# Miniprotein binders against a7ua95r516to809: the designs that were tried, part 91

Target 1, 294 residues: a7ua95r516to809
Amino acid sequence: ASLSLLSISDLVPDLQFIFFWMSNAIEILYFIQQKSPAYMQTIELMDDKAGSKESLLSATISANEEAMTILEEVIMYTFQQCVYYITKTLYVVLPGLLDCNPFGTEPSSEQCRRAAGVCVCAVCVMPEAVRRVVSVFQTTSDLLQQYQVHSEIQSQMFAYLFFFTNVSLFNQLIDKGPARGWFQRSRVLQIQASVKILLDWAKGAGHNHLAQKFFAKFCSTVTILASPPQQLSQMSWKALCAEHPSLKPVQLHRILTQYQLMAELGPLPIWQPSSEDEAYIYRTVDLLESFENH
Below, E stands for the ipSAE of ESMFold2; O stands for the ipSAE of OpenDDE; V2 stands for 0.75 times the mean of E and O plus 0.25 times the DockQ between their complexes.

## First folded at step 6 (miniprotein)

Design du9 (at its last look DockQ between E and O 0.19; V2 from the best seeds 0.00; counts 0 for: pae O 5.8 > 1.5, placed apart)
Fold by ESMFold2, look of step 6:
Structure du9 (fold): chain B 294 residues (1-294), chain A 80 residues (1-80)
Amino acid sequence: as target 1 above (294 residues)
Amino acid sequence: SMTYYVIIRTDNPEDLERIAERLRELAREMGLRVEEVIREGDTLLVYIEGTPEQVERFRREVEEWLKSQGIDARVVVLEV
């Protein structure tokens, strides 16, 4: 097995090979699905003497079914291999996103401009850690385009990559956040700005709806942590659950606990979980997300 | 009305109290609502409510004042 692949550029030759086979299999499958009705019509126009038409029809159906089964298996296997290699590189680069500072004084890129939330963003800079993550997504997009992969497969690929990104960032924040100081308000705001750069990339690449769907848990977490105490303390447990449906009760409870510690807030009655949710706030097994949740 | 954090970081934390005093004065002069001022080490976080135009003017006035005082600080405005 590979020793250590730290850069997406080192994986490009292997990915090109895998994308080549996947794209060819998709093209052949599409051709069979599109052309099989016409071929069956040709058989139906044949003179049906001695039952040859029925035998040819049956053999053609069986051959098409076998070919499509094989092609679907090739597509599935090559897809899984692409996801495996790409997520291996994401795993290496994602932790740095939580430690970087996206603010600066140089002229901003379009992504940085959007992340700042004002019409002029003179102080935002895309840090190297964010660039490394964007590079993985962009290289993947470029390869999918280069090999003309069907749009539905491209969408599934990015759904997996965004899902992986969300799980990785959420788990690290929850698990390592206290020791790393990531729950400090200024740090949360830096994380929020960095994530907005990723979301802006996804929007520009035509994947906005996928990013909105699959980053929801991490984005909800950061949004809560970024909220000022005056505003957050006026939101009840039920209101927070309704606004952030992607968060499990144990996760929301943990996030609010860290918020209280960092903001030096005492217990808030309004954050008391509902009776139904109170049974779930201590389910530690549900705190971290599984990479196998699909 | 929209909500913003104005985030100010300086390498000279002793300047933060002067900066905080100026920010409160300027906000009062401009009629901006300052809901919270938090100091975290070398960073000042100011939560304000206002129009985008008011907040942009606030940012520019703060940067101009910092430059006039010779204070080396970075100012970022982030909508929450």
Scores: ipSAE 0.316, ipTM 0.747, lowest interface PAE 3.1, mean pLDDT 82
Fold by OpenDDE base, look of step 6:
Structure du9 (fold): chain B 294 residues (1-294), chain A 80 residues (1-80)
Amino acid sequence: as target 1 above (294 residues)
Amino acid sequence: SMTYYVIIRTDNPEDLERIAERLRELAREMGLRVEEVIREGDTLLVYIEGTPEQVERFRREVEEWLKSQGIDARVVVLEV
């Protein structure tokens, strides 16, 4: 199937299977970890008939260690598979978030169409492109809850998904933004609104700290681009670096250069990089974020 | 004071200019600063700065005004 046709709903059956095994493996692992000491103690209290006790204890320890190792491998594998499928779905829907007019007439969600009347829920108010992204995260959340996946694993999964989303959106904005007109102030404000809806969802889902941390770079970029020329032109390079510490010097320089072009501003001496940063603003290898740095 | 998005969507895009004018007037009356008003299709996006209580009052007054005018519009407030 072409990646363009892949929806999160199409992946739900496969994800359910993976989440089922992940959750079960975690539960069994915890069971072994909790029961192993008591089980070993029970063996130690048995009568030492013909030296069989030490051999039984050693065999039991070895079997438990092997079982725990296998379970850890299953958990890691299932986690990676979940992330792989979910990120594929995100890859498809995330470009729509940047192109979305959050203000267009979009049909109500299918879930809200069943409600008698105009559903005024936050999801029904969301632009379709935002709703599609939120639906991926919500479906992930619902599955994690349905299978009672351990909270630490849930947090790790959302951390990675937010990381992936930030890198994807940031790279697309920096690379394609000028050509797509996403650096136009009106378009930036639309993007800002769309991202805010996503962040509000994350807050409501209990992931506020993770969202703020992992979206910082994209949010900083959007904030700079959304700033009025009169305001931004009064900010020095050093002040901008201090306010947006998530941006590398090369990234900030690129954003300001594109902003200057878009706003038809002449060269601004106040945005001149410091002598310390001057060497770094030409490091184009550091311009785009890497997916491998997680 | 925090910045909020006030999003107004209507099936009657011809009313958006009147809505925008009323929003600016209401904001002024309430001592709210309007930073920007953006029109896109059937939607009005208004950036306002105020306290949560002021913005909630603003939302209610806008909804009441819309109802009084017979304008079918939805008002959503998002914190920036």
Scores: ipSAE 0.020, ipTM 0.493, lowest interface PAE 5.8, mean pLDDT 85
Fold by ESMFold2-Fast, scan of step 6:
Structure du9 (fold): chain B 294 residues (1-294), chain A 80 residues (1-80)
Amino acid sequence: as target 1 above (294 residues)
Amino acid sequence: SMTYYVIIRTDNPEDLERIAERLRELAREMGLRVEEVIREGDTLLVYIEGTPEQVERFRREVEEWLKSQGIDARVVVLEV
């Protein structure tokens, strides 16, 4: 077992092979879908040779259905293999994103930006850990472009990769955060800055809508944890649920409990779950996200 | 006005209290509203409300003061 086997750059030759086959299967499927109706019409317009026309139509329909089924299976298999290898690589590099410090590197003049007179060097400089994650997304985008994979398939792939990233980051933060100190505000702000680099990459790559949809849970979590006590303590349980609909009651309750601990706040009556939600804050089976959920 | 975190990290955590006192003084002089000042280990977090121009001036003044005192610290501004 070698970490180099999990590097996206080391997997590129194998991924190129799988993308090649996937792209070919998609093109063949498209060809059959486009040409089959015209061919079927040609058969319909032929003079019937001793009643053979219906037999030829039936045989052609069956052959086309069989071919399309096989191609769809090949496309699904190759898609799943690409996703498997890419997410396996992501799984190894994602924890580094939660533990890196984007504020610790001196920015180059080309990477430093100013927004309305404010220097935002934290989001200008990409830490090595964040670069590794972005590299996986960029390599995936490059392969999809190289093999001219249709935009719908590209969207499906990034939808799953963003879903996987969101679940992985959320579960790591909730499960390991207390032991790692990740709930401290300085650490949360570092995580927020690192995630912004990923979201900015996604926007630049044309995937802003998918990123907004699939990162909602992790972004809600980080937003709450980064909030000052004077702002957050003014929001009732109902208001927090309305503002962060992606969070389940048990998840919101765990986040607020960690926030109270880190901010050295006593119990806040305003954060008491509604009577409707009270039964659900103890559903520990719902605390961590499943990689199988939509 | 917009809301910002001014994040100050130093290798000498014992300097953080002196830094915090100077930050409060500078903010008062500049008419900036300091909502909260949090110390976490080697890091000082200053939550402030102000215009981008006021916050950039504050960051610059803080950096210049740190240099004048011989304090090695990183100053970062993050819009929340």
Scores: ipSAE 0.096, ipTM 0.593, lowest interface PAE 6.4, mean pLDDT 81
ESMFold2 (binder alone), look of step 6: mean pLDDT 83; pTM 0.808

Design ek1 (at its last look DockQ between E and O 0.05; V2 from the best seeds 0.00; counts 0 for: pae O 4.7 > 1.5, placed apart)
Fold by ESMFold2, look of step 6:
Structure ek1 (fold): chain B 294 residues (1-294), chain A 100 residues (1-100)
Amino acid sequence: as target 1 above (294 residues)
Amino acid sequence: GTVVVIIQTEDEELARRMQEIARERGLELRVYRPESPEEAKEIMREEAYRPDVEYIIVVSDNPEILLIARLLAKMTGKKIYTIQTRDPEEFERQFREALE
């Protein structure tokens, strides 16, 4: 839907319906997988004197494959509908992560700032912007479990949601960061702390590996921007590329340019791209990520 | 590019045949021999997201593994194929067809 105020709770009835049918289709597909070998073996053992064993075997194989194909299409359609609705709610709430302060503004919040990046969830109340994103992930997880959706399909769902989250946050940071002041180190530390809360949720939910994989580009960006100038200036372009393989040359170059400006390290570039990468640092078509991954 | 094979047997002749076929196609071969269906599913998930992996061949008659292979192929767009036979001649035919 195109509703700018749509929350995940407004979508629950529709998601329940879709997850119900997706789960049923998966179970039927699994049933066919279970029974197909036994039925084929029964046909193979039939007495040839009784009839056209070869013709029956061929027809059974064809019918099985047709049924499985139809069920796969139903599963893919329902999966895509779930992803579509859930990502529409994520699109609305994700920008708030870049503007929020997980450390708070009260005097008692200094402990939360000192715990940033390690155990902030155990000490601090979650910021509202972060809570909205976590609520989308948690509601999705609860519904998938309620309808007993196959665990691998649950993993694929979160792979897409983490991919979407990474693309959305990265593109917003790169596109709006200069105007919004998001490249300032104090702001980057706040963003890093907020993302840590999301990563902690993913770890607790059993999706740590997926989150590490699909947040890599955004996390690499924040890690570079949060680095002390003395440490980062000692790293070569080649070393940075090796440490951050998720970043394309144009992306790394843009991040380092912004870092140098905010750290006030002078106008001359510190990091010189390799001759291999020199052709790619101007490729602005590669700067932002696509939400399409086909 | 890489062809990944997930197989639960220790047939060394099949391994030699797979290596020869992969060399003919200019593909690197990576073979996994998982000890459980859970390990096989994890390997499929991890390899399906690797960009250097062009093919995943799953040798199994386990219906759960067959289900996951079908669904991952559709969800990732990765070329994931299943082979259920233990016969070396039929295996080679299906393996060559999958890489065609």
Scores: ipSAE 0.268, ipTM 0.693, lowest interface PAE 3.2, mean pLDDT 81
Fold by ESMFold2-Fast, scan of step 6:
Structure ek1 (fold): chain B 294 residues (1-294), chain A 100 residues (1-100)
Amino acid sequence: as target 1 above (294 residues)
Amino acid sequence: GTVVVIIQTEDEELARRMQEIARERGLELRVYRPESPEEAKEIMREEAYRPDVEYIIVVSDNPEILLIARLLAKMTGKKIYTIQTRDPEEFERQFREALE
């Protein structure tokens, strides 16, 4: 089988095994945290025979900290393995999201018609590219629920998956967008609609706050690109920086430059960076986002 | 940087003493008294993601909150200190050490 045909479903058996071990490690860690105070109280209530009590307390504290450290390493290792498998699958399906059209340019194959009158009711069909991304998120959610993985780990998992998705989409849009026409307003509106489907899924899954936080950069980018020329041309550089704090000056400058080209605005843009920001704009190393900021 | 203090306790006297010790240090502090464990989790998670937060101090005897503190510290790399003592003198010593 081709690597391009690998789906999240193909990884389910491996993910089930890893989540099983992760869940067990978390349970043991919780047990130690929960029972440690009662055990320490038992030692405190013992008679101090030949100075043994303080030595036993010290040894117990050290043993508990060592055990908890080992369990935390196991939890982190299994978490990183799950992230690796899931993001490898996401990496394959995410580029399609920038090219799909959720509005459709042809009639839906799933329509209903009435004999007594014409009432065209198109079934709300998610584009295949968006469905594949949602499928990865949904399968991950289902597995975390199936193995009763602690809710905090679930939150951290989706925080990272949203972070990864945001960085991947942002970097592709900024780096390849001009060549592929993605900066055209009609294309940006299609991208915005597709991203809204992901955000709506996240809200339904109880992760709305994480999605709003970790998609902020990409959402700011498409919001600017979708803005009417008259509205955007009346905003100062300072006002744009204040409205979009997630964007670095070099990123905002690149986005506005592309917007000016696509909207066919005049050669003298209104958006003049401050002297401080202008110096920073020439640092091209800050244009693309890193996947290493956990 | 900012130091965040999360007080997950029903002990009003303990909370008052912590606020007094923090005031003596003159540090930039944000102090939270969550009304529920769910609110405590959300505050701890949000503050752990903030780059301006230097470290977090969590006061709780709730094993669930203490577990979450350990998991967040490991997963985000943020320094999170927990205080769970019932001895007033030991509590003051640990809190003063954490503030340093």
Scores: ipSAE 0.316, ipTM 0.683, lowest interface PAE 3.4, mean pLDDT 77
Fold by OpenDDE base, look of step 6:
Structure ek1 (fold): chain B 294 residues (1-294), chain A 100 residues (1-100)
Amino acid sequence: as target 1 above (294 residues)
Amino acid sequence: GTVVVIIQTEDEELARRMQEIARERGLELRVYRPESPEEAKEIMREEAYRPDVEYIIVVSDNPEILLIARLLAKMTGKKIYTIQTRDPEEFERQFREALE
């Protein structure tokens, strides 16, 4: 099936299988870690009548190490597969978020699993484009909870998904924003409202800190673009850098340059990069975010 | 013991400072500069199982690396810390804190 036809619902059966094994592997790993010391102590306390104690201990250690290695591989593999499938679905729905007008949309008529009939839950009242994105996250959350995946793994899953979402949205906004009119104040306000809905969902889902952290670049960009010219023109380069530390100098410079063009502002000396940053504002390789960043 | 630092930086002064800090703690410093997240993960896995390694410091904001770091810490019992800053001064502060 083409990527355009792939929905999160279509992947649920495969994801269920993956989450099942992920959860089991984690549980077994913890079991081994907790029980191995006691078991080894038991072996150490055994009478060495046949000289087999050392061999048994060695064999046990080796078996535990092998088991833990295999479990690690399973956990990493399953995590990677989940990320792979879920990000594919995000890739399809994320572009709609930037074009969404949350102020003039009709209520979603999509079925809500939380209630029979007409649902007025936060998801059901979302604009369709936002709801589609949230649906991916919600489905992921539900599956993780259903299979009782360890909380740390859940957190990391969302961290990765938020990271992916931020990179995708940021890159699209920076690269295509000027051409698509996303830097226009009215459009920026729409984007800001849409992202706020997503962030509110994340907060409600218990992932507020992660969302704030991993959406920082995109949120900073939108915040700057949403700022009134009168306010933004009074902020120095240094002040903007300090307020938006997630943005690289080249990124901030690009945003401000595009803002100037959009707002038809003349050159603003106050936005002049510092001598220290001047060399970095031309590093175009750092302009867009990478999905493979360290 | 050895402290392993996995960092993508070309800052030699930072490397010198790390070495000084490690030496003050009686630790040997081993610095890796991975070219990819995959390489970083491989280094982490290899170093985490080495008997001489007491600390692994990974400088990354990659969520997958962070996950692996925590998993390895649990599996090996090694002190694996993640630092998510590119500021040398803040890194040094966190590096010192990690080795306390």
Scores: ipSAE 0.023, ipTM 0.375, lowest interface PAE 4.7, mean pLDDT 88
ESMFold2 (binder alone), look of step 6: mean pLDDT 81; pTM 0.798

Design ek10
Fold by ESMFold2-Fast, scan of step 6:
Structure ek10 (fold): chain B 294 residues (1-294), chain A 100 residues (1-100)
Amino acid sequence: as target 1 above (294 residues)
Amino acid sequence: GTVVVIIQTEDEELARRMQEIARERGLELRVYRPESPEEAKEIMREEAYRPDVEYIIVVSDNPEILYIARLVAKMTGKKIYTIQTRDPEEFERQFREALE
């Protein structure tokens, strides 16, 4: 496919140009915000004829308001363009993350161990599919740093990218998972390990808080699917809802039924939803998440 | 009236036995083969609201489909029977029992 030939590195020249405009617009906006109050006060203190001073203040306020509106529009447009191109690249590489083995081709017991319900593998290389996703995040981070984009805007960018990644991975797993075998325990553990690599990258990049917040839904899903049958079967519907508040009742129900099927626990439903949640599950059709941030 | 059958099996023997029993009894069957639990839910809801549908038979061992069948029966009051076996002889026995 033509999109399969598109890489983040192919977009760098265009992204550099867009980041250049965004960075300059942000700097000008901050300069106006910082200097405008002092300048206004200076005008206020001038001993001038009545009317002239007020006219100058009115003109300055109007000019600053217009300039800030234009700059905000430029910042918003350039931000949206960066997000569009970066997420378009992510969309192409993200499915590979669900269908790769982060433990490598020749694992040993010394290289891989389970800790706190997460498979931790001491490996020097990461799968190419995971590397491609990390490369998109790293290139974005490098560009933001190169153009000295304010930390608040950097946080907004990664919040958006993590939100997009979470929605994309969750929707792919829920929609295509059964047909692809992704709900099998061995595959779930591989997915969990791959996601851990992304979360570790985010922590190293200073975005741990954003990653924890915006990956919550997908992480909850993988955590449930990776849970031992004895542990999960001891939890009530109410307890599972409380432990996984990021999941809607209809989503939790879909995940639990897939878990029951894959763990071969038999056809009887173990987890009984509350009457309110049961009514909600009956009335809703949509399981998938929207790409619009709420 | 019409009997609606929702079947996820790819077993030709079960389908053959179902058609033979329907023919023996002069019964009108409307058969659906949903590709997903969500599709099965939409079909069951639509059919459960039709007055000409006497009851629904769901042939599936998928726990999500079985839960949906229970939900639809509870919410609509329509009679829904479930058959989970893939053994042809046991399937025929249960299918005939559901048809009365």
Scores: ipSAE 0.011, ipTM 0.521, lowest interface PAE 8.9, mean pLDDT 79

Design ek11
Fold by ESMFold2-Fast, scan of step 6:
Structure ek11 (fold): chain B 294 residues (1-294), chain A 100 residues (1-100)
Amino acid sequence: as target 1 above (294 residues)
Amino acid sequence: GTVVVIIQTEDEELARRMQEIARERGLELRVYRPESPEEAKEIMREEAYRPDVEYIIVVSDNPEILFIARLVAKMTGKKIYTIQTRDPEEFERQFREALE
């Protein structure tokens, strides 16, 4: 089936329109915020003995508050529309990231140069699935820059997109991973490499801090699953909780259980939950993350 | 929950008084004293996305910080209150009102 209707490229004209309105609303809001103190000071210094100065000051405050409220609503609405369309596109392309092989046997592009009998070859293999996700982030970044959207809104956009990506990938891995074979060690290493490509993109785009913060849960999950059995077996439940504070007890328990089932190198030690966490390791309602719970 | 306060002041007495008022209401405060609008912006954004933060109080007369506070409030849906007064009595009145 064709995903062209859900491609980020298909949404560019609509996103351009929304970013245009958002940028204009932000500029007007900023203008009012910057000019309001100077204007108020001007009114305060007016030589008006008839009392119209107080009336003008009161009217100006009311008008500014009303205008700012309307502009803030426009900014919120346009931001929510952008988030909706971009996350809808991400939701469709993200599962492919868990199912691709970034190590590849056939290079997607190959460059080979010879000099004085020495052959130097550069191979770049970015899986199509990873490219689609990066394309969504890159197109969003390009549009925000094209329409000169305030840097704070750009940061809020990527904070949310990374949050959404983290929750989506985590939930898919935990919920569907057993049936899809995603907990097999070879698959986990492929997932880890794919995620690194996304994190490297975020670093290059100036969003490293946001990526580190909002991908913490999925990164912790992949890190545990990619750990060698010899290393993981030396860690206590308490040590794992301390090293991976983003994981809830039921989530950590599920991850370790999957790790144990996929370990073909012999029996693994039993990780005993702390007495404080023991009641929570079977709370299925807390297993998956909510898009409402940041 | 936790209440975050962003304020540009080195007044230790004001900080102590804020903590006392919060204690009277059974609230925990996190106080930040940024040196730039960029730092204030980063703090506001990080705290606004935390579910344990009930709301943020910004104490500043800087238009750029106030502008960013409005944007963060709209973008995250987090309640952000602004206090622009430097008068101790008026500050305490507005701070107590914000905590309600």
Scores: ipSAE 0.025, ipTM 0.465, lowest interface PAE 6.1, mean pLDDT 77

Design ek12
Fold by ESMFold2-Fast, scan of step 6:
Structure ek12 (fold): chain B 294 residues (1-294), chain A 100 residues (1-100)
Amino acid sequence: as target 1 above (294 residues)
Amino acid sequence: GTVVVIIQTEDEELARRMQEIARERGLELRVYRPESPEEAKEIMREEAYRPDVEYIIVVSDNPEILLIARFVAKMTGKKIYTIQTRDPEEFERQFREALE
């Protein structure tokens, strides 16, 4: 069986072993860092019976640095292994998020039923595709808590997972969106609702600041695409750049071009790129985001 | 590129001297004086992910801040140098070495 066919639940036993080793390595590293000054002081206070005090002190410093280096490598290796398995699972489930309907019915149909005096829940229902993504994040959170992994490592883990998710969703939307109809307004509103479920999960998990930072590009894209034509057509290129600084000129230009097509708008002078940006709107190498961070 | 300095000191002379050394080498400095380890962690995380930051220098005698610097460096791949002394002459020597 391919690793890509496994659910996050199937990987839990292997991830538990990796988190166990990572947590232990972190604890040992903390112990060495905290206890090192006391051990050095003990050596300095020791009687130099054989004239070896300086040699012992030097050897102890060397041994501590070697141990810390080895522990740092273990922490890095286990962190990278966890990231590899978790992001491999995310990559398989993320495209489904762009192709699901959290409303259970079209928004217009729901509005029509409410207007007719029939009470229908306006709250989003969690689609299976969104639930699969949330399950990956929740399982990761549960494992980090179970093994009491240091809060800094937990933050780094979710920073990378959110970074990965943002890049994956943005690239899928920009690259495959036109062929899949994802730029149509009804589909954009569905995508926006699905993303809100992920952001709400992140807020509940205590990672709101990380989510706001690392989802900025995808959120900007969806926000622009979900804007009413009456509102968006009043915003200049410079105003859009100012409100969406995470978007590169080529990316903003592509988004606006798709918006014009879907809203059946002709070219708008107000969306003309500034002279500074005009040279950059055709830089296709900058259109899609890179998955490589470190 | 930009060099980020995170420093736990109220010595304005020391901070000014650091900026002077960076100017001698044609480097841009961004200096932070965090009030807590939590603030230091946030600054380290944000700066480590910025492509325009070449490396980070952390000046502190606090073991927790030094430990967090090691974690951030290993997790992000960003170079982070730690300076553990407040002696002005020794600090300048270590800072000049970090810039090379």
Scores: ipSAE 0.013, ipTM 0.358, lowest interface PAE 8.1, mean pLDDT 76

Design ek13
Fold by ESMFold2-Fast, scan of step 6:
Structure ek13 (fold): chain B 294 residues (1-294), chain A 100 residues (1-100)
Amino acid sequence: as target 1 above (294 residues)
Amino acid sequence: GTVVVIIQTEDEELARRMQEIARERGLELRVYRPESPEEAKEIMREEAYRPDVEYIIVVSDNPEILLIARIVAKMTGKKIYTIQTRDPEEFERQFREALE
């Protein structure tokens, strides 16, 4: 059953049904929110002939809250199911992004399938690994629009998908990067170019703000590793922390250590943590990011 | 921790009263007075993602804003209280209750 979850195309029929139910639940919830004040006003205008007006109002408020709570649970359940299936698919395709080369000799016609003009297609160098990731995001966007899922749910969906992508890529790079050679300058530049394709997709889809927020950690990591020695050597530990606030001290220290291990770049300055941060650079429990954040 | 208040009002007296109540209770309050429902939605999303924000109070009678508050609360796990009243005395009562 795991194999059937590896292709976004295979999940489309199931996702369609889940989004359909989610959209319906949101519409009903909106209807209750819209109509509730008018109904409460009607009760307030009634004569309290038996001292029952307060009891009726309280009962109505309780019934409305119960109905809204049930709808919220349905929305949350369907949202979590969609997230689960989509992120399972992303998990399989994301590692390929760290090994692909966007600077390949010639662009693939398949990779430029949806380009409006030949000029755009000619300059677009999208590796298959990046195309697979973009396909997951695009299919998700298409389904959310097809079922007219409320824009806030769409924003929450992409907030989580970008969060998941960021954590997955960051953890892979930090944990496996040294053994895989991913910290080599040429590889870092390839990774940076691949990530730019994902960020450009997000901008085109209207999710630039979310992408900037939730990709911050991985983008900071790649930016530091891709920095020229002359530029990076002019920055103090404090300045780097200020420019890259998404990175924890232990993460920044690990990244700078990997940068310094690239002997081919010549002698590099040693970036020393501030006295305040020195204790935190050895908190290995904080090195990798958690997927538990909603 | 910080308590965030999102209130779509031009009533300077109401804003001042909120600050006084928070001050009486020694609470750190961050107040936003968005000029549009769209701005209110953006502020609510951003603040809900912040770990240092303990909860959010949304003051609005707009059903779209109230729907967004419920969705954001469920999706992020952030506690969001809504106050719909335009009556100053009832507002103060509900606001004091939310801060407890």
Scores: ipSAE 0.266, ipTM 0.675, lowest interface PAE 3.7, mean pLDDT 78

